# VHH binders against Probable cysteine protease atg4 (atg4): the designs that were tried, part 6

Target 1, 320 residues: Probable cysteine protease atg4 (atg4), of Schizosaccharomyces pombe (q9p373)
Amino acid sequence: MELMARFLERYLHFAPTNTEPPGTLIWFLGHSYKIEDSQWPEKFLYDSFSLITITYRSGIEGLENMTSDTGWGCMIRSTQTLLANCLRICYPEKQLKEILALFADEPSAPFSIHQFVTMGKTLCDINPGQWFGPTTSCSCVARLSDQNPDVPLHVYVARNGNAIYRDQLSKVSFPVLLLIPTRLGIDSINESYYDQLLQVFEIRSFVGITGGRPRSAHYFYARQNQYFFYLDPHCTHFAHTTTQPASEETFHSATLRRVAIQDLDPCMIFGFLIRDEEEWHSFEANQKYFADIVQIFDSEPQPVETHDDFVLDENVEDHL

## First folded at step 20 (VHH)

Design l2 (from p6 with G53S E101Q)
Fold by OpenDDE, last read:
Structure l2 (fold): chain B 320 residues (1-320), chain A 122 residues (1-122)
Amino acid sequence: as target 1 above (320 residues)
Amino acid sequence: EVQLVESGGGLVQPGGSLRLSCAASGFTFSSYAMTWVRQAPGKGLEWVATISSSGGSTMYVDSVKGRFTISRDNAKKSLYLQMNSLRAEDTAVYYCARGYQDWFGEFLSDYRGQGTLVTVSS
């Protein structure tokens, strides 16, 4: 709590000015905060801080010829962030340490950077140290989840861009994480998607967006009007292992960051957690509000191989 | 040294009211969100209510909404819990805590008082 209090102070000191009018809602993973004045709600700040943020790490052992993922691992780390928070949302009774252990910087951890690198090579022929695209990241998560049935979460990746097929989903047990890799424009998000993108944050099952930054990836978890709040993976901390656990504070962000919708990169992964049939029906009913972002069909007409050739270059950003 | 001292507990009939108080010392009270938690016999610790550092925002567990009111006086370094329309199920030891309910529903606290017993019985 001392830590949280200190972080709150930091938030208050470093947070951007809330320029939106009073009465505007902040949507946080499908939940809303009412803004009564020009200040940030304290609860919103605490909740933001409470989210897991998995960032770059150094001093990693057993990662091929590398000791750090700095400069190339942002999509992986942001994807880990999405998955970690999804698991916490799904299983709030689980200890934080238990969740973080799944993402430890050691080969044996099921969702480690090591496993992602190995899986990226296996599934998509991506060499160690190369950036992941949205599709690759989703594929890795899905396969890694399949390989670890003891982790109580199934993963369904949208096919053919952004399609969920009911017959395929029916074969997956709850809870299921829906991952939708998509591109909502060329250089920026097409304005035709703006309203739908805003609506996604109001969906109860929404668990965040990975990507969304030029040549890099962040984890987006909240919005106020056309501003989107995100966790940034680009801070390097020492590796987290079973024998040498990293400080818990390194898994939290003490900085409130937002970006305007027009400055978002169109390459993104949308995540939705479905825990039971009721939540699925709710999701399906609400899909009409973002029907161009996520599509639902009964069955896949023909198998189509989707290839994500987009590479995020985060090295350029770090040197600017 | 951080200290939290609860008071105001006692025996009350169903439908009755109690006001709990917590006196804080040893830290900058106005800088911390404060929380009431309770532990019923044979049950685990349950979050009841949280109030922001300034007192401008409050949160309640669903079972006490509309009946309980958390408040604070930063000048007096005091936390309060007004409990109205008390029920048998509200019987518990109530603790004042320096803490917050996070997004995932986990109560995070580094300091908690010794508690005050509230018994609701006919």
Scores: ipSAE 0.389, ipTM 0.713, lowest interface PAE 0.9, mean pLDDT 90
Fold by ESMFold2, last read:
Structure l2 (fold): chain B 320 residues (1-320), chain A 122 residues (1-122)
Amino acid sequence: as target 1 above (320 residues)
Amino acid sequence: EVQLVESGGGLVQPGGSLRLSCAASGFTFSSYAMTWVRQAPGKGLEWVATISSSGGSTMYVDSVKGRFTISRDNAKKSLYLQMNSLRAEDTAVYYCARGYQDWFGEFLSDYRGQGTLVTVSS
């Protein structure tokens, strides 16, 4: 698209150069670029700027007594960003505007902030205007995706912490988005997770990390050594609707942003997109390199089913 | 008013060589990556090679790696494709295009020339 070419021209000539040595790899959603000198690889810049970035909006109608999600919606917006980019990968035949319409700031759009807020209240008792946490975001995405068959994508949220069960996955059609909400430390990421976190970015099915604290959630899509590149939802644009679509420019970032691993929040949602059986087998084969982040089992343990017979207990008190 | 004009196509025996050229006008050539794509008879459009705006980075589809060389001359506003060890499978109309294919496979089709035919026949 013409917009991406304009962003690249501007950024290439005005942005700070790369500070890591030549020969260092940048890992972008399971693919890599080698740095040849102090300049960012042009392809890395172009690919980074082509990602959909969904940010705060103002002038929103039908969002109860609110007209903006500025200050409270960043986890929702970062989750929408992950989902939108996944849908672009799954359905390359769809135009960008068709994908963006699914995230329009109106109640009828299947992945709108309206739908997230309604689902957050239904599933997790989160009131409109309150911050969404990572686990709430995963539950909402899964339910909203199930309700919208127009662009099929099964969302599997890890069970019992970080577990994925083969027998549950075998019952659904590809494509499948795996979401693993997890915590890699108390206040910061424990160093014992560093290698596994770096390894995740090298996995072909990897589609990003969404996570953070209130007012500080982001979408992470690439890394270079222990620096992580992210998209920032904390910029407010006017609402995007079907009758008044927002400019395409408002759905892209023209700036590289990165953060050191020491400054990452340990609350994360890991996303992996599995489009067919070959991708599933590759994901399984590589899981050993991040085994503390994602676990895979054949079947979920079921509670022992017992008949509910009356059992006399000499200590049982009367019930009211 | 972007204009791209390809030239240098023709009939070549297998194992032969050709050099394609693309003359650019109507934009700041040195500010854009440039791409060659091709369309074989009865087939869809295939990406062949891309070169960065400075010429410092090149990428090739696997089937031409080691045989084709993309290059550019920013002073002459020209893009080139040196094609060596040509095979029958390389028969196609070759197009010069401005920009990269993005992460999602979308390409700026509005900035493509009329093409030049390369026929490799024994």
Scores: ipSAE 0.128, ipTM 0.573, lowest interface PAE 4.8, mean pLDDT 84
Fold by ESMFold2, last read:
Structure l2 (fold): chain B 320 residues (1-320), chain A 122 residues (1-122)
Amino acid sequence: as target 1 above (320 residues)
Amino acid sequence: EVQLVESGGGLVQPGGSLRLSCAASGFTFSSYAMTWVRQAPGKGLEWVATISSSGGSTMYVDSVKGRFTISRDNAKKSLYLQMNSLRAEDTAVYYCARGYQDWFGEFLSDYRGQGTLVTVSS
C-alpha cells in the first residue's frame, strides 16, 4: 500500500514522458485511458504498478539440485504472474499476502515453481531446469488449478488449436480462465494478426498475454497504438517462503516497460477471465474482432473412428 | 506522518449545499491524485470523485455528476468537494483519500482521514 504510493511519487517527479500524440488511447486489460498531454495518465501508472510481478528467485530449497530458476524459469514466472493477477481479480477479498503465498518458492505452495517443474515432467516430459514453452505452461496451470480447491478457478485450455467449445464450458462453474496458446508468426508477429492483436487488449475479459522465447518471456498487460507494456521476470530476488516472506517490493514493477509490435515474439498465451454469464456473452459478442486468435464452437467434433492403421492402399487407386 | 483531515459536514435539507474540505500534510500533496469516497449507514465504501495531481482531470460516479464538484489547491495542500442539490441518498460519512482506487479495488487505507458526516434530511 505504502509501496504503491512511493512508486507513484517517484514517477510523478522523475518518470519518462510518453511520445504518442494527444488523443491517443492506452488500453489496459480492456479499459482505456486518454492521453491529454505528454504525461502518462496518473491512473494508468497507478494501475500498472499495482499488478503483481513474479520474477526469478534464488535460495530456493527442495528444487532437486537447483537453488535458482535464473536463466530458465522466465516462462514459468510470467505464467505465475498472469495467474496471480487473475486470482486477485477473482478473489478481491483475499489479502495480497494470501495470494502471494500460493506462489511461494516451496513444494507445499500449490503454484510454486516446484509444482510447475513436477507437473511439467509428469505431463510433458520436461526435465527440471529446461525451458517451458507456452503449451507446457498452459497444461501445467490447468492441472495445478484443478488441484487447489481453496481458490477455485477452472482453467480451460483451447482445444484443437485455438477452439473453445460451449458444451465443455457449460459443464464447469465460473470463474473460468481461458488460455489460448498460439503462435502468430515464424520469427515475428505476422502483420495479418496486427489488428486482431490490438483488438484483444480492448476486451473487458482480457487478463493479459504471456509468452516468448527462452530467456525472453514476459507478461503483457496494456498497449498504446502498436506499443505493448509488459512486466519483466528477468531479475533475481531471494526466495519467497511462508516462514520468510520476500519483500512486497520484489512483487511489483517500479518502471513502465514497453516494446514495439515488430519486436514481439510470436509465441503467446492469451488469457481471458470469465467470471459470470454476462462476461461470457460480452466475450462471445466480441470474438469476431479476433477470430483468427480464438474460435468458438458449440461442440467438439468427435474424431472419426479409425481402424488400426491409416494405410494408403495403392491397389485402390484409379488407373484410368 | 501522512495526515488527512476532513471537515465541512453537517445537517442539510434536501436540495441544499455543503462544501467539504480535506487538509493534507506529511507528503508532497501536489504529486498525488486525490479522491473522495463515502460510506452510507450500513453500506460499504463508495467511490465519489477523483481529481488528478495537477487538478486538470476529474472523474465522478454517475449519481453525483452535475451536482458535485471536486477541486484542489496545491499551494494550500487542500482538497474540496462542493456538493449541490443534495439528496437523502447522499447521506454518508465522507472521506478523502490519497491516490486512485487501484486496479483491484483497493485504496491506500493508511492515507484515509477520519471522515466528516453529511446528513441530508427533511
Scores: ipSAE 0.118, ipTM 0.559, lowest interface PAE 4.9, mean pLDDT 84
Fold by OpenDDE, last read:
Structure l2 (fold): chain B 320 residues (1-320), chain A 122 residues (1-122)
Amino acid sequence: as target 1 above (320 residues)
Amino acid sequence: EVQLVESGGGLVQPGGSLRLSCAASGFTFSSYAMTWVRQAPGKGLEWVATISSSGGSTMYVDSVKGRFTISRDNAKKSLYLQMNSLRAEDTAVYYCARGYQDWFGEFLSDYRGQGTLVTVSS
């Protein structure tokens, strides 16, 4: 019954030191908190806690010859986390239980680990138990969304670099989740992207970043200056199923974690939720602040048919 | 035992004012965000206002913004709701609750008082 107090205590206990001066803003999925003192805003802590965190699970049935995704499922779980929170943002009237059911650790759940594994194999020839990359994860989400029209969220994936094409998007009804797999450097994020990356968190439609860790993935949802707050999927809990639901607490993080921008891996998926035309216009208007991360064009460039008119000049009469 | 006891409700004319109080006991009051919720006849619980544990932050439902003020006295273990410019639609049982409105708008509360009735009628 003292869940909130325990939560706060736990958060405070594990929270990193707020080294930023008063007056600094925390940006949380396009919203801001003002830091008035050296402490974390209580609201920020509560809001952070309220986010869904889908982590590794054990005791999974029907997952090929595996019973756990521990060690390989972090990209999938972080992607699930992004999608789950996106759905909650999009449909606040839906109960948490209903959202979580979509991600249940059973084959029939639309966005289950099972479905991801199957789709990964089908689309990208990834064997069960192998890690997903950002592109694969996005492709899986898109396909799974298409296969589940009862989940009222369309998914648009940037398939040509980081470009969104208006003509393609116009064919998709709202709400639409934009997923933009991108690489912002080789070993680390190129400093040229720093300011733009910071700006992304200030965008109203921003619903998080998946990836951002070497050979791993987190869900990034907030930032304070050059520090990025994330949910970590690497804790293993028991499988969540319809018949044996996991405790709700297992879907929340009571630990505040952050990482500096220089420690981020450049491989990331950016997520933006567009719920209507107004939000699209707003997104488009603000795209200038992160134009190197997300590009918007009218249409996909057509492959220039290089008519290599190989005029075989047959006339080399070898005067022998 | 956690106890929350609301007071200050009553009959008031439209445009009138009331101040609700909540006396808390049985827990460290200053460690918890506190919330006022209300339930109108035939309706579900509605979030009204929340105040952080320190009192430094407040949130309001849009319909009461500019009219209601939530405050607290941690030394007295008391929560208050100053209600000005009351309207008929504000008629409800008002409850003091230990808890917080989360990011998604879900009210997280573990304890709630018995409530105090506010009736706004001409």
Scores: ipSAE 0.365, ipTM 0.700, lowest interface PAE 0.9, mean pLDDT 90

Design l4 (from j3 with F107Y)
Fold by OpenDDE, fold request of step 21:
Structure l4 (fold): chain B 320 residues (1-320), chain A 121 residues (1-121)
Amino acid sequence: as target 1 above (320 residues)
Amino acid sequence: QVQLVESGGGLVQPGGSLRLSCAASGFTFSSYAMTWVRQAPGKGPEWIATISSGGSTMYADSTKGRFTISRDNAKNTLYLQMTSLKPEDTALYYCATGYEDWFGELYSDHRGPGTQVTVSS
């Protein structure tokens, strides 16, 4: 049997049953697939597999007194996953290896776990090995991006939770990744946000959600009705370095996974890629469909110190 | 909060049988693939079996033909029927939200405290 056929067979074997009626759409990072029957579209499966997934790693050198991020690094890894896929979307001509090099498990890599840990301590006083919250993760990405101008992506983090200020954004060059750390409820997502959350996935500039799990994090990239498809960081692979590169296969999820909206944790980071002025105008025009998730104003009224109110408890993940 | 509670473990003689149960709460159980994993002292975790949300099953070679994974979505319960038990099956058995991917890697973000299975004469 052909390798690809075997892959699809196994892929589908673990896939959830498509219980949604024919004719429904799967929204995939701002695009859509039409469901013709009760099966998953092959192209959707291939595209899902083709996404970059960055998971836990072991055998990491130079990471303080740790050798692995298993058990605490899921928010960081999911954030890396969001950023990696954003870069892939923004620069489709770049080789996968080139993108992955930015996230190598070595101190010199600009978006390495090392850099996140260091930046988390510096910016938010998060000790090595502690969980990252959404705000901390966004702040780290923004600062690391600033420190690495050779990476052609600017980052704008929403202020005061979920506000974009036009006067601030106008000072940022394209392309820019908008990151919105927000909480859409207390224990679960408030139903008042349901429709807006669904609409976010239909936005062309949408590049995914990080978080969305209780005391954990996934990368959510697609939805079908009230089901959300995700990449899971909770698998430990060997460290990826320049001198000892990990297999590219370790950066792909070989199964389709989804979660229902009622099972989502309300703590999330929304990502939107804006590549030019036209895309900004489009984003702004469509903001009305998710106005309670993302706000846009002309200017910030008063400077407010941002604090990470969503720091996860130092719970140890189950090591299986 | 996701909660998994394993039960049914114990001491059994070689060739014996045990049925493990895992009570799940805090999530839509029927929408998740579920996995049994075991860990023997001094060894790493070992994948045993996975059942998809749709009921498809996969087994490790070490347990294939002897173990059966099943689920009752109405009861939010996962089961592992073990037969022809061997001393080598002695381990702490965990129920987990998770799956094995195409490459044989186990993804798991939640598990219970485990139930001890000891196979001895």
Scores: ipSAE 0.098, ipTM 0.566, lowest interface PAE 2.1, mean pLDDT 89
Fold by ESMFold2, fold request of step 21:
Structure l4 (fold): chain B 320 residues (1-320), chain A 121 residues (1-121)
Amino acid sequence: as target 1 above (320 residues)
Amino acid sequence: QVQLVESGGGLVQPGGSLRLSCAASGFTFSSYAMTWVRQAPGKGPEWIATISSGGSTMYADSTKGRFTISRDNAKNTLYLQMTSLKPEDTALYYCATGYEDWFGELYSDHRGPGTQVTVSS
């Protein structure tokens, strides 16, 4: 049975009914579809299905005493999903199986869960099987991408919360993936961010949001009004390895899922892919529409250096 | 057995017109979205137009306003009316079921062998 036939069958039986009127736009990674009847646009369904979805796996070898990431790996899997789709955009000449091999569930694969877990321990002292949070995910992605010579992608993680510094960015080669980890509220998204969040989906360089709390992280790729479409990593398939590759079906979602903005978790990583200088200038020109989510400055303030200056403390006694 | 056969290509001068046809057999044509794709020498496939099973049309920016996709479900035939042709439109044109995906891959269940269009003076 062809993969597309299974896709259509699933949508006929399991997709939600589109409740938004004709003329409503769907924004998918900076591109829009107009709803011209009350049904989901076929192109939107095809594009949603084409996204790589990386989920929990079982039967994993070499992951200490664990054989599965079920219950703890969803932030890693959602981050892998963002990376995989970015790499497909950057390297259209690569076959899908070549991209998926980079994410194989084995230590030798550069973006495997093994590599994330090892890097999380090294950089952030996160033990295997512990929650892998947004800041840890960003740091690991940056270091792992620097170590991957076959498919160059430089990763810039925002500094000092949400800041991007031009002088730092000018020193890296394109393509570059900007990752901005941020929190848009305490238990839900503050309404003051709603418009900016909607605007982010309209940005041509936008490659998605990875976000959530333990056991509830997702990858968000599209919106329709205040509904957000996401890929769900919380199903478990057998491990993908070079000697026993998983079926390509296990890397695609045949179910269209959405959530209302009120139900979004405020912990998010925003991803933007910048492939050349012109795309950087376009991103920079549009940053004003989400200025509270991303900030851009010329240079990072430097602390005062003390190694070349002799500083002698006077004796200061504490007085009450 | 499923077959798609393109026709109507040829040599044409800049500014000219051609109408391509795609004859379909061996499947329920009216139930499928249909797509025209072109491939110029030394370039990858380029999506140019899609018509849904319900008749909704989509066009690539490079050909919007110059090309018109249509279908005749009674004759199981897909058409591409091309006007104001330019040298850069020179390519092998083929029809396929389905859509080009987000990454530019044509994951079609079926495609034809194509018909050559050459725009030259």
Scores: ipSAE 0.139, ipTM 0.569, lowest interface PAE 4.8, mean pLDDT 84
Fold by OpenDDE, fold request of step 21:
Structure l4 (fold): chain B 320 residues (1-320), chain A 121 residues (1-121)
Amino acid sequence: as target 1 above (320 residues)
Amino acid sequence: QVQLVESGGGLVQPGGSLRLSCAASGFTFSSYAMTWVRQAPGKGPEWIATISSGGSTMYADSTKGRFTISRDNAKNTLYLQMTSLKPEDTALYYCATGYEDWFGELYSDHRGPGTQVTVSS
């Protein structure tokens, strides 16, 4: 009891002041907390702390000519964070250690930074040490998931910006993580998307947003009104490997952080976990509330092969 | 774009005082925890102090009691009042968006170019 009290005290030390009125809701990865007073709910704080946070690492072996991802790996780490928490939600019976092993800082780990770097080069010609964008990150996750069928999570990446095609998705087994790489503006989020962005956090299948920072990335997991709570990858810890596991504490952030909607970068990845047909129907039914962020169609339009039948009209009659 | 510009550095004698400023722009300053970090030649960055958006402060043991971090949200400015300066305090001082968590880990994604503080007799 004393330890928890100390934890909460310390956790709140750098927390923002809850300026929102009582009665507001905090939406947290598919559920909500009611604010009864001006304080943060203890359960919200505990649940936030309990989330997996994958940050920068140093002392990495076998990563080309690099030993750290500090400075460039934030999108990858935030994407790993999204995926890790998605897996935790999907499989609550799995031990944390088992989940973290998938993201170990060694080449053999399925979703290691090594694998991301390799895949980024292969799929998108990104050189090691370069920052990943949302689309690249999604592509990497999808490919890595395909290469690791022993990880019981399928990945479907939205096509043509933000489109989910039913005929394609029907070929994917449950559970499936939907990833929607999108840009909701140029320099900032267009206000036309504000309501839809807020609504996304109220979706039961929502498992977070990656990105949302200029040339950087966080993992956004909760919302209160126009404030978004996030996990920050910009802390360097020692590499986590099978032979030298990092402390579990390095995978938790004991600080509550939020940003206002106007400070979000428009480049983001939306994640939704669909575990069965019922959840899909629910998702589809609710898609109308964020229809400009995620679109659902029956089938992908086939490029109309304009058969430019350039009929070379050989009838250049030589009017000699 | 997040911009941080440190100022107020200079040459000071041991035992002297100096006040650093950091002008912030390109983000809602009042919503962010801010941190001072320093880096001496040949050494890694050292965390000095953090102030939360709510005004709560934390200090490194090396600077506790001598340094005071503060902020003016209306001016989008972070301050570091340094007193009883020592030669060991000689470093490039950075303002950063960031915080120290419960475990004492520093999170930071943006920093300025820094201001040089030299303590020498």
Scores: ipSAE 0.146, ipTM 0.628, lowest interface PAE 2.4, mean pLDDT 89
Fold by OpenDDE, look of step 20:
Structure l4 (fold): chain B 320 residues (1-320), chain A 121 residues (1-121)
Amino acid sequence: as target 1 above (320 residues)
Amino acid sequence: QVQLVESGGGLVQPGGSLRLSCAASGFTFSSYAMTWVRQAPGKGPEWIATISSGGSTMYADSTKGRFTISRDNAKNTLYLQMTSLKPEDTALYYCATGYEDWFGELYSDHRGPGTQVTVSS
């Protein structure tokens, strides 16, 4: 209770001014809050605080010759953030500590930075300490999920231009996390995609966006009109391990941050959680509203030609 | 430990055919996309073809129509059927885990020692 109170005070103090008119909606991972006045809804602030944010860590043991992911781990940490919040939604009966344990900064944790680094090397020949791109991050999550059946979440990564293939998805049991690595422009998001990007936040199965920053990555979880709210992984905390757990406070953001759509980087990962057949049907039915972000086909074309229309560049950490 | 062992290489005349094999062990072969790459002397590695875990295939323009990638999951074996071979196809051929995605990023982590293919008259 005290922590929440302090958090809300901090939010109120550091939050950007709400310049949007009353009556506007804030979309938060598929549900909405109504703005009644010039203030932020308390429930929105509470829910924002309640999100898990996984940031840079220091004092990490067993991470090759490194002790920190500061400066290179932002895509990984933002992807962890997306996955952690996805798991929270999928398994609300699990305690926060249990979820966080999966992301502990120790080699044995299923979704640890160690595992990501190892998997990045294994799958994509990325050397330890190098930046992860969106596609690499998605591939790592998918493989790590497959290697850990005790975490009952399948991961499907879109391919061939953000395409989901029904015949492939039909072979996967629910719940399934859809990850769609995509590029919605060259230097910035093309305006033709604005409406679709806004619409994605209104989709029930939406669980956030990773990336979206030049040479960096954030986790975007909400929007108000053309402003997108995000969690920033670029704060370094001490490592969280089973034997030396970090404070839970370090897994929550005490600052409300937003960015305008014009300032978003076009390289992004979209996440959608499908928990059952009904949710899948709903997702398919709504796909028309964001058809350029997610494509659905019956089967993968054969042979498949590689297209170089868009290249997802690996993120370069902003050392500023 | 992931092990990949290529075989089937050799000397062949222009216009000839070869079939390469790659025996895989130490991982769940059926769960991974597999790739053929080659490296000619003085050149960097070149992607040739990829086959997904589901059997979807992708080919480089340089080999498209001449080479065919396939797999036998029961035997943990990857194949490359090469036809209409040219002197330019002379290289060390590797099988690797991974794939090239739609964005052009090549993921090829584990490679075997390679098998030499020489196309010469």
Scores: ipSAE 0.000, ipTM 0.208, lowest interface PAE 12.5, mean pLDDT 87

